# Miniprotein binders against a2bj90, part 10

Target 1, 235 residues: a2bj90
Amino acid sequence: MSRSARRKTSALNTVLRVVEVFASIQGEGPFTGTYSVFVRLAGCNLRCPFCDTRYAWSLEAGKPLGVEELVEEIARYEPSLVVITGGEPLLQRHPLNSLVEGLESLGLRVQLETNGILPAPARDEQLWRVYHVVSPKDVPVRVPGAKLHPSWVDYARATGRAWFKFLVANEQHVREVAEYVAKLGIPRSRVYIMPLTPEKLDMKELLELHSRIASLAVKWRLNFSPRLHLLVQLP

## First folded at step 9 (miniprotein)

Design GA15
Fold by OpenDDE base, last read:
Structure GA15 (fold): chain B 235 residues (1-235), chain A 84 residues (1-84)
Amino acid sequence: as target 1 above (235 residues)
Amino acid sequence: SPEDVIREIDETLEKVWELVAKALEAERRGNLEEAERYQREALELMRKAAELARRIGHEELEREIREYIELIERLIEIIREQRE
């Protein structure tokens, strides 16, 4: 490869399509309550009927941003955690590894949100070092084309830096999740169930749903994830 | 049956994402020609899936698959820009 070809490949591996960057509280999963900067990447390989971020599905919904510029923008917020989310962040895997390298060089902790369709990080990727919350979309409500890549189970066992978050509406969904994680050999300590909110709920209905799902989490000996941002009316 | 066709589409979508994963790995290795080949194979499978959805009259599923076609076309464009 010529020196010119290496420079062009480096330039494209340093640009992300970003929908939005904002500071808030992490409302979900193992880092609930953490002051976080959210980086919402554009493009998704699913069309979940219950998706609350449909505006991020197209790659064209994102603006091209340089990794270095994005690292500087994130650092200005002085976050306790950087959350990489979007549609599906791993569609932008290469510039995302560069972003992680930049953020880690500043001593920032990084958490990825992914649907788990694309393979887990390899040992030589910067993404290997970060935390991952995998949200499978094949159970309990199957989205077409959704299948958890088996490498995420291996990654979770090897690193202890992965958790699995499932959207549930009722006890039947919780049963299906329990059977699924048992079959795949996912430790229950790594499993979160979270309220599925497909429709607009008022605050009373939202609290009641949280109460029901939390009670099911205790009954089934699973971790519970709130949707804290919805409860406290943050982005 | 329409249900059998929907299952075939679902299995096709799974194969597409496996090809996209192979393309991303090829890009990581610096083999952009192989990456583009995998994405083109993925694109062809998605076009077949869209035609299957059309044949059974599932307009919503056809629309979603067309949006996936646009996604893969954009991924191919990104690979091409790296090759130039």
Scores: ipSAE 0.852, ipTM 0.939, lowest interface PAE 0.5, mean pLDDT 94
Fold by ESMFold2, look of step 21:
Structure GA15 (fold): chain B 235 residues (1-235), chain A 84 residues (1-84)
Amino acid sequence: as target 1 above (235 residues)
Amino acid sequence: SPEDVIREIDETLEKVWELVAKALEAERRGNLEEAERYQREALELMRKAAELARRIGHEELEREIREYIELIERLIEIIREQRE
């Protein structure tokens, strides 16, 4: 195939529905503090009551962008990490694998954020090689339709490239998370608890909530995730 | 028993997302006919879930399920564009 013909065919089969691309810091999970470019994909298979990115729920919220153009746009930011998030990015699995291939060919590190309902990457996927932060929505409060796919635990053990992050508001929630992860065989070193932040908190309230949940993380010997971008007022 | 119907809806949603997962895997392997077949099966189950939510008068859940129907319809369109 000529270069022009291959590009044309690739573009038809490798578009992503993208809500936004922006630079910021990764404010949550194991890569907290890293200079990152965020790629928010459209479409979600959940309707969480506490979702703070409801604008990404509909696939129509996304603009179709070609993978090759998107790679070039991302690269211009010179990120230390590319965070693919959404909605639920695994709904666009095929073109997402193409995006990952392009980003990795430039030496860019990639992290995916997922609710874990769709299965973990297979060994022959480009997604196999990236980092994943999995946020199950069936504990401590179940969202209808939420069920962590069991392959994520197997993937985490096989690769060391997945962590599990849970929103909690109090110690009862932490106890429920601890029971859940023990049942699934998820080691504590892979588990983060993170403050369930109500909308419209002032900075003092945000700090107080962070302190409370961080203290619980120490007490229960779990990792703590801040919402650092909220504390430093970045998107 | 509205609680029994809500449990049935929840279980149906789980099955829908398993079918969507199979469709996405088929799409990744280039088997677009199989991918569309799984998505259409998922769509049929999701429409059943919407009817169940309507029958018990759960307006919020029905609205959310209708949004999932729209999502699956768009996923089918994406598969069809690749088949063109």
Scores: ipSAE 0.881, ipTM 0.950, lowest interface PAE 0.5, mean pLDDT 91
Fold by OpenDDE base, fold request of step 20:
Parts: C-alpha cells; sequence; structure tokens
Structure GA15 (fold): chain B 235 residues (1-235), chain A 84 residues (1-84)
C-alpha cells in the first residue's frame, strides 16, 4: 500500500454516518436531566416494532462526517454530556473509537446508548473508558435477534460504567426483567425500567403510564427511567 | 412448524450478529480482508434466513431480513472502500 493509500484509509476510518446532531437534555437512564449533545448514528441491527427512530435504521439515512469536524461541532454546544445513540452506534465501532478519543481529549464526558447485541468494549478500545446504557431487546419485548451479549455483564462488573435499561409495559414485564437480571447476576442498582410508550399517547396517558411503571419500580426494587424529554416536550 | 422455522430464523440472526461483531473487530485491528470474509459469511446466513421467512409466508419478517441484507451489503462496501 502506498503512503497515499494509507492516508486515504486512515481518513476513511475516521468517517461516521451521522443522522443528526442536536442539543437537548438526557431524558433517560442514570444521566436524566443532563444538558447533552446527541449524536445519532445511522444503521441498526434491529427492527423493533416500537422504535421511535426508524429513520435511523438505514446506513444511508446518515451523512458521512469526519471525526474531527464532528468533535468541533459537538464542542461548540459546551455540553455536560455527549450522548452517542442512533440505530446501533456499535455498527460503526472503528470510527466511533476515534470520535470518543477526540471528545475525551477535550475533557467531555461521553455516554453510549446500545442495544447490547454487539460485544462490550475491549480494554484497548477508547469505548472502554466511557459510560454505557445498554437497552436489551430480548427481555421482555423479545425482538428477533436481540440477544444480550454476555460481555456487557462482565464489563459492568469490571468498570462500574454500564447500566441496563429495559422497556416495560406492565407488571409481568417487570417480573421478567427482575428474574432475568437475577439470573445474569446484574446488580439491581444497575437496572432501570422504562415505560414502553406507544406513539399515540396524549400527555395525560403518558403521565399515568409513568406513574404506574414508577410504582412498579419501587415495588420490585428497581430504578426507574422516565421519558423526561417527552414529558417536557424536548427532542 | 412455522414456530420452529421462526426459532431457526432467530438462531440464524444471532449467528449473523456474532459474525458482524467479528468483522467489526477485524476492521478495528486493520485486517480488512478478514472483516470482509466475516461480513460475507453473515450475508450468506442472512439470505438463508430470508428464504426461511419466505417459505412460511411471514412477509413482515422477510421484509425485515431483507433490510438486514442491505445493511450487511453496505457494511461490505464500507470495508471495500477502505481497501482501495
Amino acid sequence: as target 1 above (235 residues)
Amino acid sequence: SPEDVIREIDETLEKVWELVAKALEAERRGNLEEAERYQREALELMRKAAELARRIGHEELEREIREYIELIERLIEIIREQRE
């Protein structure tokens, strides 16, 4: 390979397919309420029937952006947190490590949202250093192919930088989550249950659903994740 | 039974994502030839899954699997672009 080809390959290895970049609050999980920049990456290895970001499923839904340019764009928002989300961000694992390196070099905190199908970061990855919220889709909602990779349990235990966020609609779902995390040896302090929200809920129905699921979280001794951005009508 | 075929599809999808994971790791290590090999193996299994869905008349599942085929094809293209 010529020096020119190596430079082109290095430049290509630093390109992400990005759907959108926007500032909002983190509405979900352990960082709820944090002023955040969201980076939504394109491409997903699931077709969840309840997905609110279906427009990100195709890799073609994203525009190619250089990591350096993206780091500069993110930094202009002065975020308290950078949230990497999308379809499935780990489908772009290689350039995503470069993005994380760039963001961390600026002292920015990074949190990844993942479906947990792909393996947890290895110790030599930049992704090892960031926070992860894993949202399994095998329990209770059973999306085809959505099996949680076991390395996430090990990563959570080793680093303390992972949490598990489960979508639930009723007490039976909460029971299934409680049994599942007990079987896997996931500490309850790392488990969040979040309302499974149909698209057509009005604000009253949304609040009632939040109240019901929060009460179940207390009953089952699990953490509760709101959909805070929906409650306050932010992106 | 159709239920047995659905289970076989689910198991196939799990294997596909294991292969995709191996490809992404190979890509991270700079072994683009190995990465492309794993993605091609994943693509072959995904095509088999689409055929299984077709045989049982599960049109929605077949559609979803075809979209996954397109995803893997695009991942192969990205690897190829890096090899040139």
Scores: ipSAE 0.791, ipTM 0.920, lowest interface PAE 0.6, mean pLDDT 93
Fold by ESMFold2, last read:
Structure GA15 (fold): chain B 235 residues (1-235), chain A 84 residues (1-84)
Amino acid sequence: as target 1 above (235 residues)
Amino acid sequence: SPEDVIREIDETLEKVWELVAKALEAERRGNLEEAERYQREALELMRKAAELARRIGHEELEREIREYIELIERLIEIIREQRE
């Protein structure tokens, strides 16, 4: 085959390790409330104590799926937003860029969720054009090995397509987040604080925690993110 | 002290992920030999981090680091599959 034909053939056979694909509502961040298809990729470069998706940590938790097949599966849901999450999706960077290309060719809106340790997209990546919600694990509860790559701040300022989301339990955590984002030069308009929910909370406790963190968001002039899917009992 | 060793592990993990980032960029550019070299360097550092965790008896951290070793080994396999 010619060099051009081999490139086309290779793109058609690009593979991702996928844990699950499902329809739900985006419950967090700037796109809260949007009918979404979630694509959970396998593999993670962190072991967060509060992770709700530990089943996605190993690459072996994912099934190999061709990118073309995956695009077709996602499209059948007719989503308003495609949320690519994981573990850490950027560990599968090359085939992920192919997936994004396929989704965008169908006019589908894409949002990536990342812990921000791996760098922001370069200008020549398909990922450059999509939205990103970055959840640094440096603060307020540091996870070993976590360090937000500085390119995410540059990317957010250059493109306006990245936001930063932090789990907080109390005002001390909010203070730490505020100091951190100020040090890094992250505008507060790009910052969300979200309730750090213990494993099992009844609905009354969950609402009380939401109320407390929302009040702190107002006090500290930061955006508030719910965990809406927990409030409405969706995956 | 155990706290000093934990800080050393944390710093080592940061360096490992920097190397993995370089490997992923090399892979994206089609430089598969360079990508594999970075991943193997990351793997060596991660193995040293596992030994440090074992030395201080931090079983949970050691287990987590060994899971990262498995991850990097699989990433190397993926690069090799593209080369073969």
Scores: ipSAE 0.882, ipTM 0.951, lowest interface PAE 0.6, mean pLDDT 91
Fold by OpenDDE base, fold request of step 20:
Structure GA15 (fold): chain B 235 residues (1-235), chain A 84 residues (1-84)
Amino acid sequence: as target 1 above (235 residues)
Amino acid sequence: SPEDVIREIDETLEKVWELVAKALEAERRGNLEEAERYQREALELMRKAAELARRIGHEELEREIREYIELIERLIEIIREQRE
């Protein structure tokens, strides 16, 4: 294979399909309140009926961006955290490892958001070194094909760099989450419950829902994740 | 029963994502021919899942599976572009 063919393959392996890049406050999970740059990747292996980012489901919704260019763009925001989200970021796993390498070389902290269907990072991946917030869609919301890959439990135990964020609407959902994490051997300290928000909630209804789910988190001894960005009207 | 068919579709989707995961790992290792093989196997299973959804008249599920077919087809194109 010629030096030219290796250069073309290396260049294509460094392109991500990106929907948007923006600065905001992380509104969810263990990093709530952190000034963050969000990188929303295109393509998803789920069609959640409650998804608020349906515009990211197709790979064609993203523009091709080089990893080097994207690293430079992110760095200009001087973020405290880089949040890689999207549809499902791990569908772009190969160039995503290159992105993580670039960001870590600048000393930037990285958090991935994933639905947990695809396997956790292997030890030889750059993704092994970053933080992960896994949002399973099998429990309690039972999205077809959304089964949590068991390697995420092992990754969480091995690294301490994973948390599990479950969408809940009521106490029955919270019970199902508590039973599920107990069965899988996930420590409760790594579990967050977050309000499942319908698209058409006003601010009053949103606050009431947050209050109910937060009270259930206390009752069931689980961590609570707000939807802080919705409460403070940020992206 | 329709419920049995839905369960079979869910099990098929799980197998598809296992194959997609194997393809993504093969791609990461530079084994593009193997990556394409796994994606094509995933695509064939997704086509079977779409046919199952059609047979039970689950139009929404059939639509979602067709969008997954398009996703896998695009992943195959990306692999092909890397091989040329």
Scores: ipSAE 0.828, ipTM 0.932, lowest interface PAE 0.5, mean pLDDT 93

Design GA15
Fold by OpenDDE base, last read:
Order: sequence, then C-alpha cells, then structure tokens
Structure GA15 (fold): chain B 235 residues (1-235), chain A 84 residues (1-84)
Amino acid sequence: as target 1 above (235 residues)
Amino acid sequence: SPEDVIREIDETLEKVWELVAKALEAERRGNLEEAERYQREALELMRKAAELARRIGHEELEREIREYIELIERLIEIIREQRE
C-alpha cells in the first residue's frame, strides 16, 4: 500500500455515520440523571417493533463525520458523560474505537449502548475501557436475529463495566428476564428492567407504568431503570 | 410450516451477524480483504433469508431483510473505499 492509500484508509477509519449529536440528561440505566452528550450513530442490525429511533436504522440516515471533528463538537458541551448510541453503534466498531480514544484523551467518560449481538470489546480495543449498557433483544420480546453474544457476560465479570437492560411490560416479562440472567450467570446487581413504553402514552399512563415496573423490580430483586427523559420531557 | 421457515430465517440472521462480527474484527485488524469476504458471505445468507420470507408470503419480514441487505452492501462499500 502506498503512503497515500494508507492515509486514505486511515482517514476513512476515522469517519462515523452520525444521525445526531445533542446534550441532555441520561434518562436510563446506571448513569440516570447524568448530564450527557448523546452521539446517535446510524445503522442497525435489528428492526425492533418497539424502537423509538427508527430514523437511525439506515446507514444513510447518518452523515459522515470525522472523528476529530466529532470529538471537538462533543467537547464544546462540557459533558459529564458521552453516550454512544444509535441503531447499533458496534456496526461502526473500527472508527468507534478511534472516537473513544479521542474522547478519553480529553478525560471524558464514555458509555456505549448496544443490543449485545456483536461481541464485547477485546482487551486491545479502546472500547474495553468504557462503560457498556447492553440491551438484549432476545428476551422478553424476541426480535429476529437477536442473540446476546456470550462474551458480554465474560466482559462484565472481567471489568465490572457492563450492565444489562431489559425492556419489560408486565410480570411475565420480568420472570423471563430473571430466568434468562440466571441461566447465563449474569449477577442480578448488573440487571436493569425498564418500562416498555408504547407510543403516545400520556404522562399519567407513563407514571403508572413506571410505578408498576418499579414495584416488580423490587419484588424480583432487580434494578429499575426509568425513562427519566420522557418523565421530564427532555430529548 | 411457516413457523419453521421463520425459525430458519432467525437462525440465518444469527449466522449473518456472526459473519458481520468477523468482518468488523478483520477490518479492525487491517485485513480489509478478509473483512470484505465475510461481508459478502453475510450478504449471500441475507439474500437466502429474503427468499425464505418471500416464499412464505411474509412481506414485512422480507422488507426488513431487504433493509439488512442494503446495510451489508453499504458496509461492503465502506470497506472498498478503505482499500482504494
């Protein structure tokens, strides 16, 4: 490869397809309440019927952005956390490692959100160093092609930097999650259940759903994730 | 049965994502030829999954699989652009 080809390959390895960048409060999981910049990456390997970000499913929904430019944009918000989300961020795994390197060089904390289909980070990846919230899509509602890669369980044990977040609508779903995590050997302390919110809930219905699922979390000795951003009407 | 075909599609999709994972690892290691090979194998399996969905008349699932085909085609294009 010529020096020019290596420069082009290096430059392309530093481009992400990005749908949106915005500042908000992390509404979900172990970092709930944290002032965060969200980076929504384009492209998803699932078509979840309950997805609230369907506009991110296509890679074409994102614009190509350089990692350096994206790091500068994120840094301007002075975030307490950078949340990498989207469709499935790990579809852009190579440039995503470069993004994480850039963000960590600025002392920024990073959390990845993933569906857990693709393997957990290897020790030589920059992604190994960040926090991960894995949202399996095989339980309780099976999405076609969704299977949690077993390496996420190993990663969680090795690093303590992974949590598992499950969307639930009722006690049967919570039971299925409890059985699933027990079978996989995932510690209950790493498991969050979150309300599965249909479209167009009013605030009363949303609060009632949160109350029901939170009570089930206590009953089943699991952590509860709100959808805080929906409750406080933030992005 | 249509249910058996849906299960076969699900298993096919799982294999596709295993191949995509191998491709992404090859890409990360700088082996773009191997990455493209795995993505092409994934693409062929996705085309088979689309044909299975078509045969059972599951139009929604066929549409979703076609969108996955487009996804993998774009991933191949990204790899090709890195090879030039």
Scores: ipSAE 0.830, ipTM 0.932, lowest interface PAE 0.5, mean pLDDT 94
Fold by ESMFold2, last read:
Structure GA15 (fold): chain B 235 residues (1-235), chain A 84 residues (1-84)
Amino acid sequence: as target 1 above (235 residues)
Amino acid sequence: SPEDVIREIDETLEKVWELVAKALEAERRGNLEEAERYQREALELMRKAAELARRIGHEELEREIREYIELIERLIEIIREQRE
């Protein structure tokens, strides 16, 4: 590639639109309890009624940050895990792959959170080697436009680096999730059910909901995900 | 019926995100002309979804679709700036 072509490619892959960067505990999914730095990317291709990060929906909510500077900022926290989330991070796929490359060059462990509408990583993507927690919005409460891309199931089976997480409020929701994952061929060992938390839930109600959903996870032989950060009142 | 139109909008949104996925892959490969073509096709389809929502008077869904239109328009602008 000529110098001119390299510069165009670098400009394309050097800037992410970032809403916030902060340290906390990963409260959900297979890495629950891990000291993490969260990178919230702007833009989303869904408008989920139960979204707790609506402030990240618009691409305008993010500030442009250079990938090099972002890697340096993340590294200063000395994280055990870097969680890339959003909105929907895969909307910024090209510069996201550049961020992953920089983080991996420092030996940092990376997890992506996605709604799974956009395809799983290709083998030649930097994202191929990171961990993914996929939260389909088809079930139990369908969000318009939501459809899990079938490549995520293939990716999970091929790599062992993807898990599927579903918000549920009751046993009917769990039944719907179970039917959905069976139909799509998603192994139950890759499935987490997690409490669907209403906006006005006090701590007693939150604990009771966790208990009910955890009991359902055991009953249905699915993995349980808490919302640990809510229980311990961290961001 | 309004329910049939809502279903059509839902299916249209699915197609839009498939086109956006193709655009993002083209962009990753450095094929910026192709990326822009896919995003513009997605944009036209999204505008049809917005018209369907307006026709049945579904104000919340129409507002959400207008936000998706803004997203895609911004993605196109980003591609065009890289091309120029």
Scores: ipSAE 0.878, ipTM 0.949, lowest interface PAE 0.5, mean pLDDT 91
Fold by ESMFold2, last read:
Order: sequence, then structure tokens, then C-alpha cells
Structure GA15 (fold): chain B 235 residues (1-235), chain A 84 residues (1-84)
Amino acid sequence: as target 1 above (235 residues)
Amino acid sequence: SPEDVIREIDETLEKVWELVAKALEAERRGNLEEAERYQREALELMRKAAELARRIGHEELEREIREYIELIERLIEIIREQRE
């Protein structure tokens, strides 16, 4: 790559397609309860039937935003955690690595949310040092085209910076998750089961579902993830 | 049978995302010509998936695949802008 071509690529790598930036509480997974800034990137390579963020599916839903400007905006919230989510943020992999570099230069802790179809970070990527919560859509309800890339399991073992989160509605789903993670060699300590909330539920129904899934997590000796932001009515 | 075609679509989508992954890696390394080639291969395979969905009359799946075609077309445009 010539110097001119590298400069051209660098200029284009300063732009991300961003749907929204907002402060809230991380409501799911190992960082539940953390004051966070969420950065929702546009574009997705799946059409999950229970997706709560369908408005992020199209790349056109995102506004082009400069990485340097975005880093400054995020920093002003003084977050304890920056959550990069979407759609599927790894579709914008190259400029995403630039964003991560900027955030890490300010000492900000970063977590990525991904469906795991695209491969785990390489050692020379800025994303290598970021925390990842991987939500495979192979099981318990398979979404067409979903296949967890095997590199995520290797990455989790090598770095300790990845966890696997599964939406479940009942014990049959939990059994399927347990079989899946055992087959792939994913340790129970890295696995979260989370209530599948496909429709708007009232608060009583939400609590009942949380109770059922939490009880199953204890029974099966898996970690439980709430959907805390729904319980406390935050975005 | 329709079930066999749905399975073929599913496998085709998996291959598409593998090609997109290769394109993203090529782009990260600065190999823009290679990145575009992988995305165009992904696009052709995705068009096959769309035709399979149309053949069995699966309107929702076909609509979803058409959205993936739009996504890949946009990814190609981004690569081409870097090359021009």
C-alpha cells in the first residue's frame, strides 16, 4: 500500500454510520448495572424475530459521524463503560477499530455486543483489548444464516474478555443451550441465560419471567442476565 | 421439497457471511481490490438465496434477503469510494 492510498483509507476510516448515542445503565450480561454510554451502529447481518432494535437493521438508518467527534461526545458523558452495539457493529469493522483506539487513549473501558457471525478480533486489532458479549443465534431458536464463528471460543480462552449470552424462554431452551456450549467447549462461567421478551410485557409479567429464568440459571449452574433496563424503564 | 430449499438458503447465507468476513479482513489490511472481489462474490451468492426464497414463495425470507443485498451493495460502494 502506497502512502497516498493509506492516507485515503485513513480519511474514510474516520467515519461511522451511527443510529444513536445515549447514556443509560448496561442492563444485560457481566457488566449489568454499570453507568454506560451506548453507541448503536447501523447495519445488521441478521433479522432476528425478537429483535428490540429493528430500527438499526438498515445501514441507511445511521448518520455518518466522524470518529474524533464521536469520541469527544462519548467522553463528555463521563461513562464507566462504553457499550458499542447495533445492528451488528462488526460490519463497520475498520472504522470501529479507530473508534476503539480513540476511546482507549482516554482510558475509557469498552464493551462490544455482537452476534458472533463475523470472526473474533485478531491480535493486531484495537478490538483485541475490548470486552465482548457474544449472543449466538444458532440456539435455542435458530435464525437463518446464524453461525457462531469458531474463533470466538478461542478468543475467550486466550483473553478472558468474551462471554456468551443466550435468550431463553423455558427449560427446553436452557437444555439446548447447555448442550450447545458443552459441544463447543465453552465453560459455564462464560455463559449467561437471559429472559426472551418477544412482546411488550407489563411489569408483573416481566418479573415473573425473570424469576423463572433466574431459577433455571441456578438449577443449571449458569449465569443469569436480567434485562434490567426494561425492569427500571430506561432505554 | 420446501424444507430442503430452506436448508439450502440457510447454508448459502452462512457462506455469504464468511465471504463478507474475508472482505472486511482484506479491507483492514488495505487490500481494497481483494475486498471488493469478496463482496461481489457474496452479492452473487446472496442473489441465489433470494431466487431460492422466491421459488418456494417464502415472502418474508425473500424480503429479508433483499435487505441483505442492499447492505452488501452499500459495503461495495464504500470500498469503491476508497479506491476512486
Scores: ipSAE 0.879, ipTM 0.949, lowest interface PAE 0.5, mean pLDDT 91
Fold by OpenDDE base, look of step 11:
Structure GA15 (fold): chain B 235 residues (1-235), chain A 84 residues (1-84)
Amino acid sequence: as target 1 above (235 residues)
Amino acid sequence: SPEDVIREIDETLEKVWELVAKALEAERRGNLEEAERYQREALELMRKAAELARRIGHEELEREIREYIELIERLIEIIREQRE
């Protein structure tokens, strides 16, 4: 390949389809409470019936944005963390690695949110260096086509930079998660359970659900993830 | 049975995402021709899955699979733009 062809391929790998960029508090997982900039990428390889970001499922829901421009936009917020989320960010894996490189060059910490269907980062990817919260969709509520790629377990063991977040509605779901992580050899210290919230819960119902699931987390010796943003009415 | 067909669709979707993963890896290696080949194979499997869903009258599942077809078609377009 000529130097010109390598430059063209490098330039095209620098555009992301972005739905939205906003500052808020990380409401979920190991970084709960962190002042964060959220980058929601377009396109998802799942159609979860409980998805709260259905508007991000199509690649067409996102606008093309250059990585350099996006890095500059993120940096203006002075975030304590950059959260890459969306539909499924790893569908845009190559320009996402370029984004991570740009953000890391500024000393910004990065967290990826992923459904875990696509393989974990390889050692030579920029994504290898960031934090990952993997949200499997095969347990306890199975979404068609969802299967946790085994490389995420290996990545978690190798790096200590991955956590697994499971949506649960009741004790039976928590049991299924406990059995699943035991079978896969995922340490319980890396497992979060989070309330599966139906649409249209009022604040009282939402608090009650959080209380029940948190109590189950203690009982089963698992970590608890709130949906803090819903509780404090932030994006 | 419709349940057997649904299971077949689920297994097909798993294979599709394995192919998409292979395409992404090929693209990372700079082999855009191989990447496009994997995505086209994924697209063909998705089209078969949509037809299976249609045959059993599962309209919601057919709709979802059609949206996945559109996704993969766009991924192929992105790869093509990189080859030009």
Scores: ipSAE 0.838, ipTM 0.934, lowest interface PAE 0.6, mean pLDDT 93
Fold by OpenDDE base, look of step 10:
Structure GA15 (fold): chain B 235 residues (1-235), chain A 84 residues (1-84)
Amino acid sequence: as target 1 above (235 residues)
Amino acid sequence: SPEDVIREIDETLEKVWELVAKALEAERRGNLEEAERYQREALELMRKAAELARRIGHEELEREIREYIELIERLIEIIREQRE
């Protein structure tokens, strides 16, 4: 490929479909409590019945944004972490690598959230360097088409930069998660269970659910992820 | 049975995402023709899945699969734009 063709491919790999960019506190997983900028990418390869961001499912729900412009926008917030989320960010894998490169060049830490259906980053991708929270959708509640790609287990072992977060509603779900991760050889230290929260819970019910799931996490020797943003009423 | 068809759809969707993964890998290697081929194969499987959902009268699942069709169509367009 000519230098011009590489520049054109680089230019096309520089646009992301973005639903929203906002600053908040990371409410979930290993970085809970971190002041973060969230970049919600458009497009998802799942239709989870419990999804709280259904508006991000279509690629058309996002606006095309240049990577350079997006890096500048993110940097203005002076975040302690950049969280790339959305529908499924890895559907926009190539421009996402460019985004990560830009953010890392500024010394910003990046965390990706993914459903784990698409393969983990290869060693030559910029994504290889960032943190990943993988949220499988095949256990305990199976979503059609959801299957954790095995490369995420290998990536977690190779890098120590991946965690697995599972939505659970009861002890049976926690048992299924424990069996699943044991079968896959995922260390429990890399596993988080998080409350599956229906949209209609009041604060009391939400706290009670958190308490129950946290107690189950202790019982089953798993990490607990809150939904902190819901508890403190942040985005 | 409708349950068997739903399982077949689930397995089909898994194969679709494997093809999308192969397409993304082909793009990474700079083989846009191969990438487009994988996405077109994915699209064909998604169309079959939509027809299966229609036949069993699962309207919600059919709708979801149609949205996936739109997604894959857009991914093909993105690849085409890169080839021009």
Scores: ipSAE 0.847, ipTM 0.937, lowest interface PAE 0.5, mean pLDDT 94

